# VHH binders against Probable tRNA-dihydrouridine synthase (dus), part 34

Target 1, 316 residues: Probable tRNA-dihydrouridine synthase (dus), of Aquifex aeolicus (o67533)
Amino acid sequence: MNFKKGEVILAPMASYTHSAFRRLCRRLGADRTYTELISAVGVLRNGIPMKLAYFTEEERPIHIQVFGSNPEEIAQASVVIAKELKPDFIDINFGCSVPKVLRNKAAGYMLQCPPLMGEVVKETVEALKPYGIPVSAKIRLGFEKDEVERIVEELQKAGVSLIAIHARTAKQGFSGKALWHRIKEAKKVASVPIIGSGDVKSWRDIERMFEETECDGVMVGRAALSNPWIFKEFKEKRDIEVGLKERMDFILEELSMMTEYMSREKACAEIKSQIVQILKGVPNSRELKTYIVHAENCKELVKRIEEAKERELLYA
Short names: E, the ipSAE of ESMFold2; O, the ipSAE of OpenDDE; V2, 0.75 times the mean of E and O plus 0.25 times the DockQ between their complexes.

## First folded at step 16 (VHH)

Design n4 (from g1 with G50S K62D; framework vhh_8fcz_2; at its last look DockQ between E and O 0.89; V2 from the best seeds 0.80)
Fold by ESMFold2, look of step 16:
Structure n4 (fold): chain B 316 residues (1-316), chain A 121 residues (1-121)
Amino acid sequence: as target 1 above (316 residues)
Amino acid sequence: QVQLVESGGGLVQPGGSLRLSCAASGFTFSDTWMNWVRQPPGKGLEWVSSIDPSGGSTKYADSVEGRFTIIRDNDKKMVYLQMTSLKTEDTAVYYCARDSPGFTQPFFDYEGQGTQVTVSS
């Protein structure tokens, strides 16, 4: 098993945690990363989606995350991925609750039936034994009602090697507060490492989650989009001032890396959402966001990013 | 408004054959992948088969490959599933589905009530 107590992890986030972003967060101190979620049926019908599954050795330990509605489909897709890409883990997403996913009875929908979750894990674990790749799971507390202890027991009985818990129910989405004490209670029944997640917004929250829950690792989600330096802040135990120039340098480097696995035009279109996120840490940035993201093409986008950086340099 | 109307289900003995039909309307049929998915009793959804917009590429779950054939008729906006060598394990409600627009990975829009296939002696 390739997990060390005390890890701080970059959460999987659709549209954001592609290879480039994962590598940059690793360089900033993230100990572990996950791909965006990959459809099991998509793998079986269309083959491995390399844009989503692409990773470099720098990103290890890497979890390739799959989701689906059917145990046999998830297990078979996991075998296809494991044979070709040899990740450190196959991770099963049981937490995603966006309407389209739920309508397809996938991922977070399964929180309504813990025995089915166990079946998914057991079939995947068995299918992957010849390849020596362990299975991890990312869950929520339950679908509508909190059943986290029962869910943890079902998954570990099925052979899961590691569980990440977002401390909300599927029905909550992101509303309300993450109930960290429920992670602590899950840890009491666990015989595998537990990663805590939910409402971690600063490096001090990382310390607090370790202390309050006794979890084995802490996962950082959306806070990492606006502040990828949160990992370095935790390692160095201090606030790190990051100005506009350094944030734009991050974006330029991310954009350059993205062209390894997607076209430049697609990379320029997709990075706009990350630009919006990273500029949240810059005071009075609303007009700057609009200016940069409304660039007509990739050349103009890069030019506007460099203009923002150069203006800060002149008057810093 | 998207409409998918399945028909052609019924009771059949093991080894038998059946053809399912799906009438589609309310979207640009010739531009989308079409799919059959099924729900066996007490189980979740299971992907069965897919066909690309042109009809040139067909895909099948391992459990049905060699026994089922998916066909489309873009002029009539129809999708068919020709099933042969039916097994009791094929008993399910079968749904016709389009790929949801706006996603690069398949999500299934299944709008109809489905058609029941029962394979029993």
Scores: ipSAE 0.651, ipTM 0.887, lowest interface PAE 1.8, mean pLDDT 92
Fold by OpenDDE, look of step 16:
Structure n4 (fold): chain B 316 residues (1-316), chain A 121 residues (1-121)
Amino acid sequence: as target 1 above (316 residues)
Amino acid sequence: QVQLVESGGGLVQPGGSLRLSCAASGFTFSDTWMNWVRQPPGKGLEWVSSIDPSGGSTKYADSVEGRFTIIRDNDKKMVYLQMTSLKTEDTAVYYCARDSPGFTQPFFDYEGQGTQVTVSS
């Protein structure tokens, strides 16, 4: 449960950071994991979506991430999750800027009203007291206007235990440059640990973020998709060359693990997006990528992945 | 184009009843989960109730369970919300919403202007 200064964390990413991927990243050196964002209303209406919430002990410490628009709903859903799954943290998403989410006045939309964010955290903290599960929050700098200091202060007042800051506004999405100096400024007003995130592309960037912002942890997102070895690189302070074979082995292992919490067919469908990501680290892999992801079924997919492995053996 | 038109709101005293209606068009109604959500003054959207495509399964928020009833008519493409034992805290703009297609989680598409429900003595 306890956060340690210097942690490098795998960022929550919708459609990617499921159990299998989180586990593999943990094995590669990630210190902490987050689930994909889970709808509070979804939990209350349909029950816990285990495809999203499933995790193993290997993934701990783990934050189950919840989003919504209503403080009471979020708190109630959090209790349901806490009671059944006993994560290390419940994390409230205040950062997602996907249009559908925003239209529901949830997540990043709430950055427009820090007091309401505070209410969400306060209600959730109170509701989780019987379970001894702390609450964290993942935020951006603001919705449109940067108000990160105000937001941090409001969340702290509400009883948040940990804050991750993506150094962009919700309106920016993933465009533009993350403003690392704003993380530093947020840190100055923070009494809780601050995790920095945004534009971390290499293990060197991780080091740089620690140095420049004095944040307590660094969250790695998109860079981990194409290079999950970034965590190992950081720990070992060196570049690690990962070939096609090793990348394909990673995918096969991930696929195998995914079958623990979804059907093989679904796993094969979903893993294709990860294949696209992980091949970004392989030069001239465009044709190979297209070839693999156009497999018609699981059998063919695995076959094509195996062929890719053999290709490296022949030509590497 | 997706259209959802709410009606039936109004001013009612605590303990009173109202029946809201929603007319849906522009999508395959009979295979879509339908919902009622509400927005209280100064607050965000709150989920109220859901009904599956067949009408055989209904879900309610704890705050309205036992007091509200959601019903649908697939032939008429209508959704209804019968509200009883209304409380002051039920005051809100009520929206009819469909589950967004293509998502595994219940994102709400609400296109209408909503209908105002005010519960006051």
Scores: ipSAE 0.895, ipTM 0.959, lowest interface PAE 0.5, mean pLDDT 95
ESMFold2 (binder alone), look of step 16: mean pLDDT 81; pTM 0.822

Design n5 (from g1 with S100N; framework vhh_8fcz_2; at its last look DockQ between E and O 0.75; V2 from the best seeds 0.00; counts 0 for: pae E 3.1 > 2)
Fold by ESMFold2, look of step 16:
Structure n5 (fold): chain B 316 residues (1-316), chain A 121 residues (1-121)
Amino acid sequence: as target 1 above (316 residues)
Amino acid sequence: QVQLVESGGGLVQPGGSLRLSCAASGFTFSDTWMNWVRQPPGKGLEWVSGIDPSGGSTKYAKSVEGRFTIIRDNDKKMVYLQMTSLKTEDTAVYYCARDNPGFTQPFFDYEGQGTQVTVSS
């Protein structure tokens, strides 16, 4: 596997980290990307959801992320994906804390039973041996109780090749603070690379995470939605001012790429969430945001984005 | 308001047959994939079969393919699972489940108590 110590990674984020966004973040300096989570049962019943699984060579190293509640289903779906798409890793999501996912005993729910997590990883590793594709895992500290050292030990015994840790419990969701010292403790028992995650909000936080936890990589989540330039900021060790025009150019390029794997109308509907996020970095943008996202169709949406770009030129 | 009521389970010998029923209400049944999922004793949930809204596409887990048939009746808002050549490993509580309408991928809602199938000699 080609993991290099010091990588900064774009976290998987449902509805946001599709191919277009991953490519743009790679161009801005992200070292590694993950697809959005893919339902194992969905793969088995409906085949690979190409809208979620689509990637280009520019996005490598790429992890295709799978979730489910049944070890055999996860392993079988992983084989289907590995044969067809040949990703660099199959990643198993043990960290999703969305209430509906937890009530269906999937992802973050399994943190209550480390031996089951180990069973999932072991079965998937064995099933993927003929294809030479390693298994990674994305976890949290535990479900309600922090058991991260035990979880790491179970996963590495099962043959996992790389572990990303969001330093919160599943019960916390996104509340409270990420407990970075727990990543350091997990690293002490790990024999595989550890990626640290949680409350990384700036390029300076990336430096602090490496320093405080001694992790092998740092994963950036929500901060990358409003500031994809965080990766370039870290590589250049400086703040980068990005104005309205450049942010809108990012959106237009993202929208163009999205049509490779979804309809133009679906792309225009879905990009609105990213527009909301990227405008958070623009002062006094509330009214502009509302104006743009309330466009009635694709043509109007693009027109309003172009109008925003010209406004910056007029006042710059 | 969403209700899924499973029935038709029972005790049967290996090689036997059973037909499970699920009565649905409280949602637009004709727009929804329907599924059967089972929970063997001491184990987690396991997807068994699914059928698309029209009834034109049926899907099966490898372990039951060729032995089980999923059927729907949109007029009566019913889904069935015809099981034949039953094995002891088919022993489980069987649940009827719809695809979650707020999720773009198959992800199931379970609303009923399920129906027990026991395959024993």
Scores: ipSAE 0.425, ipTM 0.799, lowest interface PAE 3.1, mean pLDDT 90
Fold by OpenDDE, look of step 16:
Structure n5 (fold): chain B 316 residues (1-316), chain A 121 residues (1-121)
Amino acid sequence: as target 1 above (316 residues)
Amino acid sequence: QVQLVESGGGLVQPGGSLRLSCAASGFTFSDTWMNWVRQPPGKGLEWVSGIDPSGGSTKYAKSVEGRFTIIRDNDKKMVYLQMTSLKTEDTAVYYCARDNPGFTQPFFDYEGQGTQVTVSS
């Protein structure tokens, strides 16, 4: 385990935190990365989905995140991943609250049964011993009822090495306010490092979370999509103004990097969601966003992105 | 609407055999991965077996490999699970589940009530 107190981590986010984005965030100052959530059953049935699991050394330390509903499946899948890809951590997702995942009684659904969570972690820890890869967990406060202390204690007993806490219940999803004080309370009963997450919107919020909760690390999620420079802002303790040109350059670089692990056409299709996110930081960008994302092919997409860069120069 | 109706479960002694059936309707069956999943008492869902749309490729959980066989009939829109050498740990409610076509990872749609399989001496 190589976790250091004070780390600022890029949170796992489905459809966003692929290799290219993780790398770029690392370059901007993220201390640690997580893959998107990977189905244990998927790994066992189809093999490792490399689009999701692909990573470079630049992204380390990296957690490959796995989700499922069965302890044995998760453990077996973790071994397959560990053996082939040798990540720094296997992370068990106990926090995703997406309906399709919950219907499969996986991830956040498991928060209803801390003992079963413990079994998952225990089996995974045991299975990974030969590989020397520790297990982390990403949790919420509970499924519906907040019982974060109980959950933390159960996971610790099972041998977890690191816990990330999103300070919401699964039922809340992303609604309401994250309860930071609950992270603080969880920290009191924790013998392993605690990463706090939820409603971190600025580099100042990162500081505040450290101060208010005494957590050992802070995960940045959605804020990083619109402002991946948040990591640099935190490192430098200042606001960084990022213009349209720089944002579009970021996107072009990301797109280029994505072609390392997917087809160009697929990359062009997927990058559009990131374009939507990164343009949230640009005032009056609605029309531009619509214009860019409605490109019919990769060539047109790149052209429109380049045009956007030039537009800034014209109006700067 | 998607319908998956399981049948064929029952009480059997260890070492015995059962054949489960699933009748599917309400979606393009011949284009969809089909699966069997099970839920043991007090545990979560466990993937048991999968079969690709053509029936040419089959996959099994390690726990059932060599003992269970999944088969599909696209003309009849049926999926079968032949279970042999049954063990007490195979006791569970078994569900027929399709891969959700909207996702790249195997999220399961299981709409049926399942069929109870009990292996006991």
Scores: ipSAE 0.848, ipTM 0.940, lowest interface PAE 0.6, mean pLDDT 95
ESMFold2 (binder alone), look of step 16: mean pLDDT 81; pTM 0.825

Design n6 (from j6 with D52S P53G; framework vhh_8fcz_2; at its last look DockQ between E and O 0.75; V2 from the best seeds 0.00; counts 0 for: pae E 2.4 > 2)
Fold by OpenDDE, look of step 16:
Parts: structure tokens; C-alpha cells; sequence
Structure n6 (fold): chain B 316 residues (1-316), chain A 121 residues (1-121)
């Protein structure tokens, strides 16, 4: 699927950007979605992890994100995914800086060797030709040293169709300030669309990133967890006040949708992390958060969420 | 401490056979998936084969399926890789790797020093 300039994209986030959340963000105005990062080794050994890869048409255009360390392996895994699930893109993760991933010389670790990144993309592009599925890449500025221009050029030579840039090094993780000006510089050497990412906290930041970097798209990550309405805010160019009731409704809907691809009990366990995130937007919600997430089972969890809704109604 | 020690590598002609061994210590061996991975010259790490803790399930990369066999002995805390019909492209440093516990996807948290396998005429 073709990328349209000006898109606001939900960033891939491990443990959060599963199907239900992606769908809800799409409904709120996200233009494009990414799956959580999927291990190439995992795909080849165990098959496609459907908990991570499951998606609906509502989530399109969707990028299924794959990571690994071996070009052939990544390409093979990508083919398996392409054949079975037919996503709009296969996205290669070159940005994850989680220690366990780096220890496997995968993802952000590969930023140390742009030629190898190129080889990964090249092999994947070639392998996916029969399926007509383009390849995108999500990168950082570099592993430790900023080499974003070199990296972009290498990936372009390899046949990448779209590049998302998180304006930090892998070593930085999520610390420090994202260097937006580096996105601008990368854009200058890019012949493919560039998606900017990093320190986008509001709909106004989205606008500013477009203006300052001239990027073609903007990814929203952590801000979307606490405020998935950020997409709507951007579209409407206004702040939207979202109360506790609406936030809890969001969670309940998400939970319901999650049962499409996992057990209810697992869903209830996993949704707790989202509850923590979404309540960050509610003043003085610390006690409520603790109360809800300490539910012992699904029944109790839902009950406590419902109680939270009622609370707002009583005090509104 | 977790320790994995590979052995059995060497020089072999195409079509030949070789058996690799990995000695594990420092953890509850039978509770973990064990894997063989390899790193060809100038390339990244490639998964070759895996075996469940009980040994009841085995998995192989397509490139080695039908040629390689992974076996484990939980009493001896050993994992083996029997390689047959070896090809030049099988040349690599081979590592024994343990699956990290607690993850839904296979991450390797420990690997040995590796053993060199060279397939050449």
C-alpha cells in the first residue's frame, strides 16, 4: 500500500500495540499501524505468533514488524508472514534497544553495521517480490555514533520503501532528548518517505515535527498509550478532554477485543499495563490505578473498572 | 553460573558427517529449550535447530531439515547436533544457545564459545 505524506502513525510498542489497541487508535485517527516486534527465529521455529501478528482489516495499512540478526533468516521469516497474513508492509526493526534483543545481536545492535542492514533489507525485498509486499525499516540515528545519513543511504540502496527514524541512538534508549534536526538532515539524503519519531507528546508536537523536519509522516509512541485521543486531537487541531469514564470505556472495549486472539484471563492480565498508562491522563488516579490493577481475576477487574466509571458519574 | 561448552567441530568434506556436543551446567537443564545456532563468515547469527526441555519437540531450520538431528540427554546435561550430508554453506561457528525463560519469543540468553565447522573439499 502506498504511503501518503502527512500520515500520523501509531508506533510499534512491545506489549502495547496489539490488535485491539491498534484498532482503537485507528478509530481515533491513526493513519497507519505497526505490530509489535516479531522474532524471525520465533517464526521459523514455532510458526507465526498470532498473538503478536493477528490483525483485522480495520488496522490497515499495517506493518508487520520483524527483527533478527541474519539476513536470510529474516527474509525467510518475512516470506512466511507475507504468505499467510498478507500485510501491507514487512517492517524490519533496526531500532529496538532492549538488552535481551541486543544480546542476540539483533535490531538496534545491527545499527553498528549499516552494510549488514542493507543486506537484510535487500534479501527481504527480493524474497517478498512474489508477494508484492514492500519493505520498510525502523531505525535510530545509530548504535552509539550518529550515522543516520549513512544508514538511510544504505537502506535505500538495498530497496527499502519507507524509513521510520527514532531520533535517538540505541545507546540512548529513551533517555535524553530526541534530535529532530537529525531527521531533517536524514530527509535531505532520502529518496524514500521518512517518518519522524521521538518525543512526540502532543498533537502540537506532531505539527512541529512536520514543520521542523519536513518529514513525510510522524510516529506517535508513548504519548498514545496515555492519550490515544492524540490522533483525534491532531486531526481536529484541538485539545480533547477525556474523562475517567471514557477512558475506562476505552479499556473495556480493548479488553473485549483482545479476547479475539487470546484467552480472557490473559487479556485481563495484559490489559493492566494499559490501564496504568491510560490513567496517567487522569488527575489523582494513583489510588484508583492501584485498586484496579490489583484485581485478582477477570471478574473482579471488570467490576473495579465499572466502579471507576460510576465514580466519575457520582462526582461529575 | 550458567555455562555452555561446545565441542566436536572440525574440517569435513562435502557430504560428510559431524557430531557436535554441548555440555551445560549451572541451571536446571531440562527446564529449558536448547538450540544450536551458527554464524557463517561475514554473516549474522542463524538459528539451526531447537529442542524442548523434555526432548519431546524438535525444530529445524529449513536449510538443515532432513540433514541435521538435535538430541538431548537431560541426565548428562548434554545437547547434540548430528550433522549429515554437510554442505559448504554449513561452514560456520556453531554455538549452543539456551532460550531465555519468561519470554514468549525465543531469545537466547546464554551461548558457549562455539566450535568451528568447516566444510571444504
Amino acid sequence: as target 1 above (316 residues)
Amino acid sequence: QVQLVESGGGLVQPGGSLRLSCAASGFTFSSYWMNWVRQPPGKGLEWVSGISGSGGSTKYAKSVEGRFTIIRDNDKKMVYLQMTSLKTEDTAVYYCARDSPGFTQPFFDYEGQGTQVTVSS
Scores: ipSAE 0.806, ipTM 0.926, lowest interface PAE 0.6, mean pLDDT 95
Fold by ESMFold2, look of step 16:
Structure n6 (fold): chain B 316 residues (1-316), chain A 121 residues (1-121)
Amino acid sequence: as target 1 above (316 residues)
Amino acid sequence: QVQLVESGGGLVQPGGSLRLSCAASGFTFSSYWMNWVRQPPGKGLEWVSGISGSGGSTKYAKSVEGRFTIIRDNDKKMVYLQMTSLKTEDTAVYYCARDSPGFTQPFFDYEGQGTQVTVSS
């Protein structure tokens, strides 16, 4: 097992947690990272999507996350990934609940059938034994009804090594509030480490989650997009004020690293959503955001980012 | 409105053959991967085969490789699945599915009732 109690983890987030972002968050103090979710059928039909699966050694411990609707497909895809890339874990996503995923009966859809979740984990664990790679799972409390204790018991009997729990049901999506006390109840029946997740917005919330739930680790999602410094804030137990220049430098470094696994043009297109996110932490940034993301090409995008840095007076 | 209508299923003996058809309408057919996905009795969906928009790339699940052939006719907007050496485990409802637009990884659009294939002695 490669898990230490007290870890603070960068959550997997589709479109955001590619290699560059994970590396930068690791440098800022994140203890563990996960790839974006990877379709099992996609691996079997199209091969490993390296843009999603690429990682460097500094990102370890790294979980490569797989989702699907079929136990045999998930296990087969996991073996393909494990043989080629040798991650620290294969993680199975049982939490994604966006409408298209649910209509394809994948990920969060399986929360309706805990025995099927157990079957997925058992088959994947068995298939990965020759490679020595453990299986982790990322779940929600249940589909519509909260069944988290039952789900945890099914998964650990199936051989899961680590469970991350987003404290909402799949039906909730992102509505309502995360019910942290349910993580505490899940921890009581767990014989494997439990990572708590949901509505962690500040480094103080990280402390609160540990104390309130007694979980073994805390996972930070959306808050890390606007404030990747949250990991350093937790390590240093203080607020860190990050100005416009430092945020734009973060983006420029991220963009440079992205070209290791995607084309520069694709990197420039994709980084725009992260620019939007990181500028949420900058007061009165609406016009600046619009100016930067409407750049017509990569050269213009970089130029506008550099201009923003030079205009520090705009946001001080 | 996207329409996908499956046909050609039936009862066959092990070792037999069938050819499934899928009629597509309501979208630019040649722009999309098309897939066959099946649902065995009491089980979840299982991807069977896919074919690129041009027809230049075909892919198969390990369980059917060498026995099934996916074919498309872009002029007629048809997808076919030629099945040979059928086994009892091929018994399922077979669905024709388009890759959903707007995603980097495959998600499937299912629009029809599917066509039943039963392989039984």
Scores: ipSAE 0.569, ipTM 0.858, lowest interface PAE 2.4, mean pLDDT 92
ESMFold2 (binder alone), look of step 16: mean pLDDT 83; pTM 0.850

## First folded at step 17 (VHH; framework vhh_8fcz_2)

Design p1 (from n4 with D31S T32Y; at its last look DockQ between E and O 0.08; V2 from the best seeds 0.00; counts 0 for: pae E 25.0 > 2, off the site)
Fold by OpenDDE, look of step 17:
Structure p1 (fold): chain B 316 residues (1-316), chain A 121 residues (1-121)
Amino acid sequence: as target 1 above (316 residues)
Amino acid sequence: QVQLVESGGGLVQPGGSLRLSCAASGFTFSSYWMNWVRQPPGKGLEWVSSIDPSGGSTKYADSVEGRFTIIRDNDKKMVYLQMTSLKTEDTAVYYCARDSPGFTQPFFDYEGQGTQVTVSS
């Protein structure tokens, strides 16, 4: 599906933006979703990791995100994915700054060599032509040095159709302040749509980013974990108070949906991190958080969540 | 699988006594506060008594203080409620409930099916 100006997108986040969460965010008003990053080499060696790649029609338009260090491998893996899953986009990750990934000279590491980035995109674009699937890229401002204009130009030359920019360097990680003005500068040299990202904490920030940077889309990351209703807030242009009950319902629904692509036990283990995030929006939830995440098994976890839900009803 | 199974309920005259039992399984029993709660007809759930993991500390609702005694056996994974001087107002379904220690308010994540206690002349 073609990108439309004004979209608010759920950012890819490792360990969080699996199918269930993406769907729920779509229901709340996210216009587009990205999978977690998938290793190109992994795909070629072991096949498509469906835990990461599984998606439903509800999640469309969807970008399956791939990372690697070798242009040929990335292209080949992308073809495998395209052929089997037919996403709306293949997205190349050039932004992940996790040490393990960087050590493998992948993702954000590649920001050091824009020509190599271009080669990756070019090869992937060419490989995907038979499938009619466009290529997008998620980038940072640079590895250490900000070279966002150069990077954007290189990617455009290579045939990229869409670029998401996290307004930080790879070295910066998530520290410091995102430089929104750099998104604006990138937009000036861009012939493809630009998605802005970084330090979007509220629906108001979404508006502000559109206004200040003139980007074509806004990607919401961490703020969506604690407040997935941010998408609804933006659409309705108002703050939405979400209580504990509704948050717990969200978690229970997410957990249920997760069982479509993983075991219940694994789902229960993984959902704990989301519970921690979702409870950040609930005052005085420290004890509750601790209690819930220390559940010994899945049944216990669900019961504790349900109890939390009921507690609000009793004490509100 | 966490299970709580209550027993010992029945019909008793005012002033009578009953001993309720709760058999626990599927979790580290000795790590949890155990509780008795009850639901009178047409009323909501009411807390009755609590006992800490060691059995050294007990708590009672004002309505049952001095009449009811909560005891636990960690080796057998049992919790008991000895009820004496029963009153008509004690009529309810009694539930054994697991609770996490350290919370300001009770947080019962598991409870049994309950046992009926009826106090009537």
Scores: ipSAE 0.000, ipTM 0.217, lowest interface PAE 13.7, mean pLDDT 92
Fold by ESMFold2, look of step 17:
Structure p1 (fold): chain B 316 residues (1-316), chain A 121 residues (1-121)
Amino acid sequence: as target 1 above (316 residues)
Amino acid sequence: QVQLVESGGGLVQPGGSLRLSCAASGFTFSSYWMNWVRQPPGKGLEWVSSIDPSGGSTKYADSVEGRFTIIRDNDKKMVYLQMTSLKTEDTAVYYCARDSPGFTQPFFDYEGQGTQVTVSS
């Protein structure tokens, strides 16, 4: 793994960070990407879900993210993925707090028991040694109680190579503030690179996260959905004005790439959530957004997107 | 090449009615917002009405709301403006215009000769 201090990373976000979106963010300056989370049990029962696991060389360094409740199942699923796809990392998600994942006692639920998290990492590291693929972890501060220093110590003892920390507890979900000072405290006990995450909303927040926490990388989540240009803004240290035409070009390119790993009909259905996100930065876009996403089929969707582009050209 | 041909204007008494027509060619009509704009004597262009590609959303200037109705027929590539309760202030050359770049901008382009509406008592 060739991690470089100062990296800015696209966070995994279920339903959003598929191959097309990751590639576009890489082109805009993201240094590292993660797949959406993949169920370990799902891999073992049904095989690798290629819609979720598909990636191209442009997306490297790539982490394929898995979650589960059982150390042995997570390790076995990781081997299946490593043999077939040869990612740069297998990432274990200990940070997801959605009800379905918590109900199955997976991911964020395991934050209640740091030794179990250590077992998961240890078994996975051992199982992956023949393949030379390191293990990373994405965590939160704890489940209900903040235990981030202990969690970091357990994971690095178990052989984790990289830890990303969302600076909230699992029970907080996205409520309250991300507690950046806790990332700094985690960094003090860490012997592996630490990626900081939580409430990074602008390229200036990326700078502040590095300064305040001394973390080795910064992960951008939700802000990248409405502003994928945040990576380029950070590289260039300036605000970048992005008009309607450029935002619609992003969507059209994303849609085209999505057809490499899903049907065009499914891609057109799924892209609508990204259209909603990317139009948040466009003044007076509420009716335009509604108009575009109410398209009845792919042909109409593309037509309405092209219509929006043509209108913007007249005012550029 | 985009062509918009307006017709149906004429001389009418206050309180009268007219229906303007616009025949479109040279572009994918059903993909565009369509607009009516007008130019009163000695004044600049004034947006009148807009209709979305499907015909399901219409908008009107305050001065004509309740009196004018915009209609489209995508199969015939036609836009209409049904005008009722006409006032002398409605006297203008009326143009059909393709496109509005957003719901807050009434028109993009007018290429027709327009059709004269004269409301005189």
Scores: ipSAE 0.000, ipTM 0.078, lowest interface PAE 25.0, mean pLDDT 84
ESMFold2 (binder alone), look of step 17: mean pLDDT 83; pTM 0.843

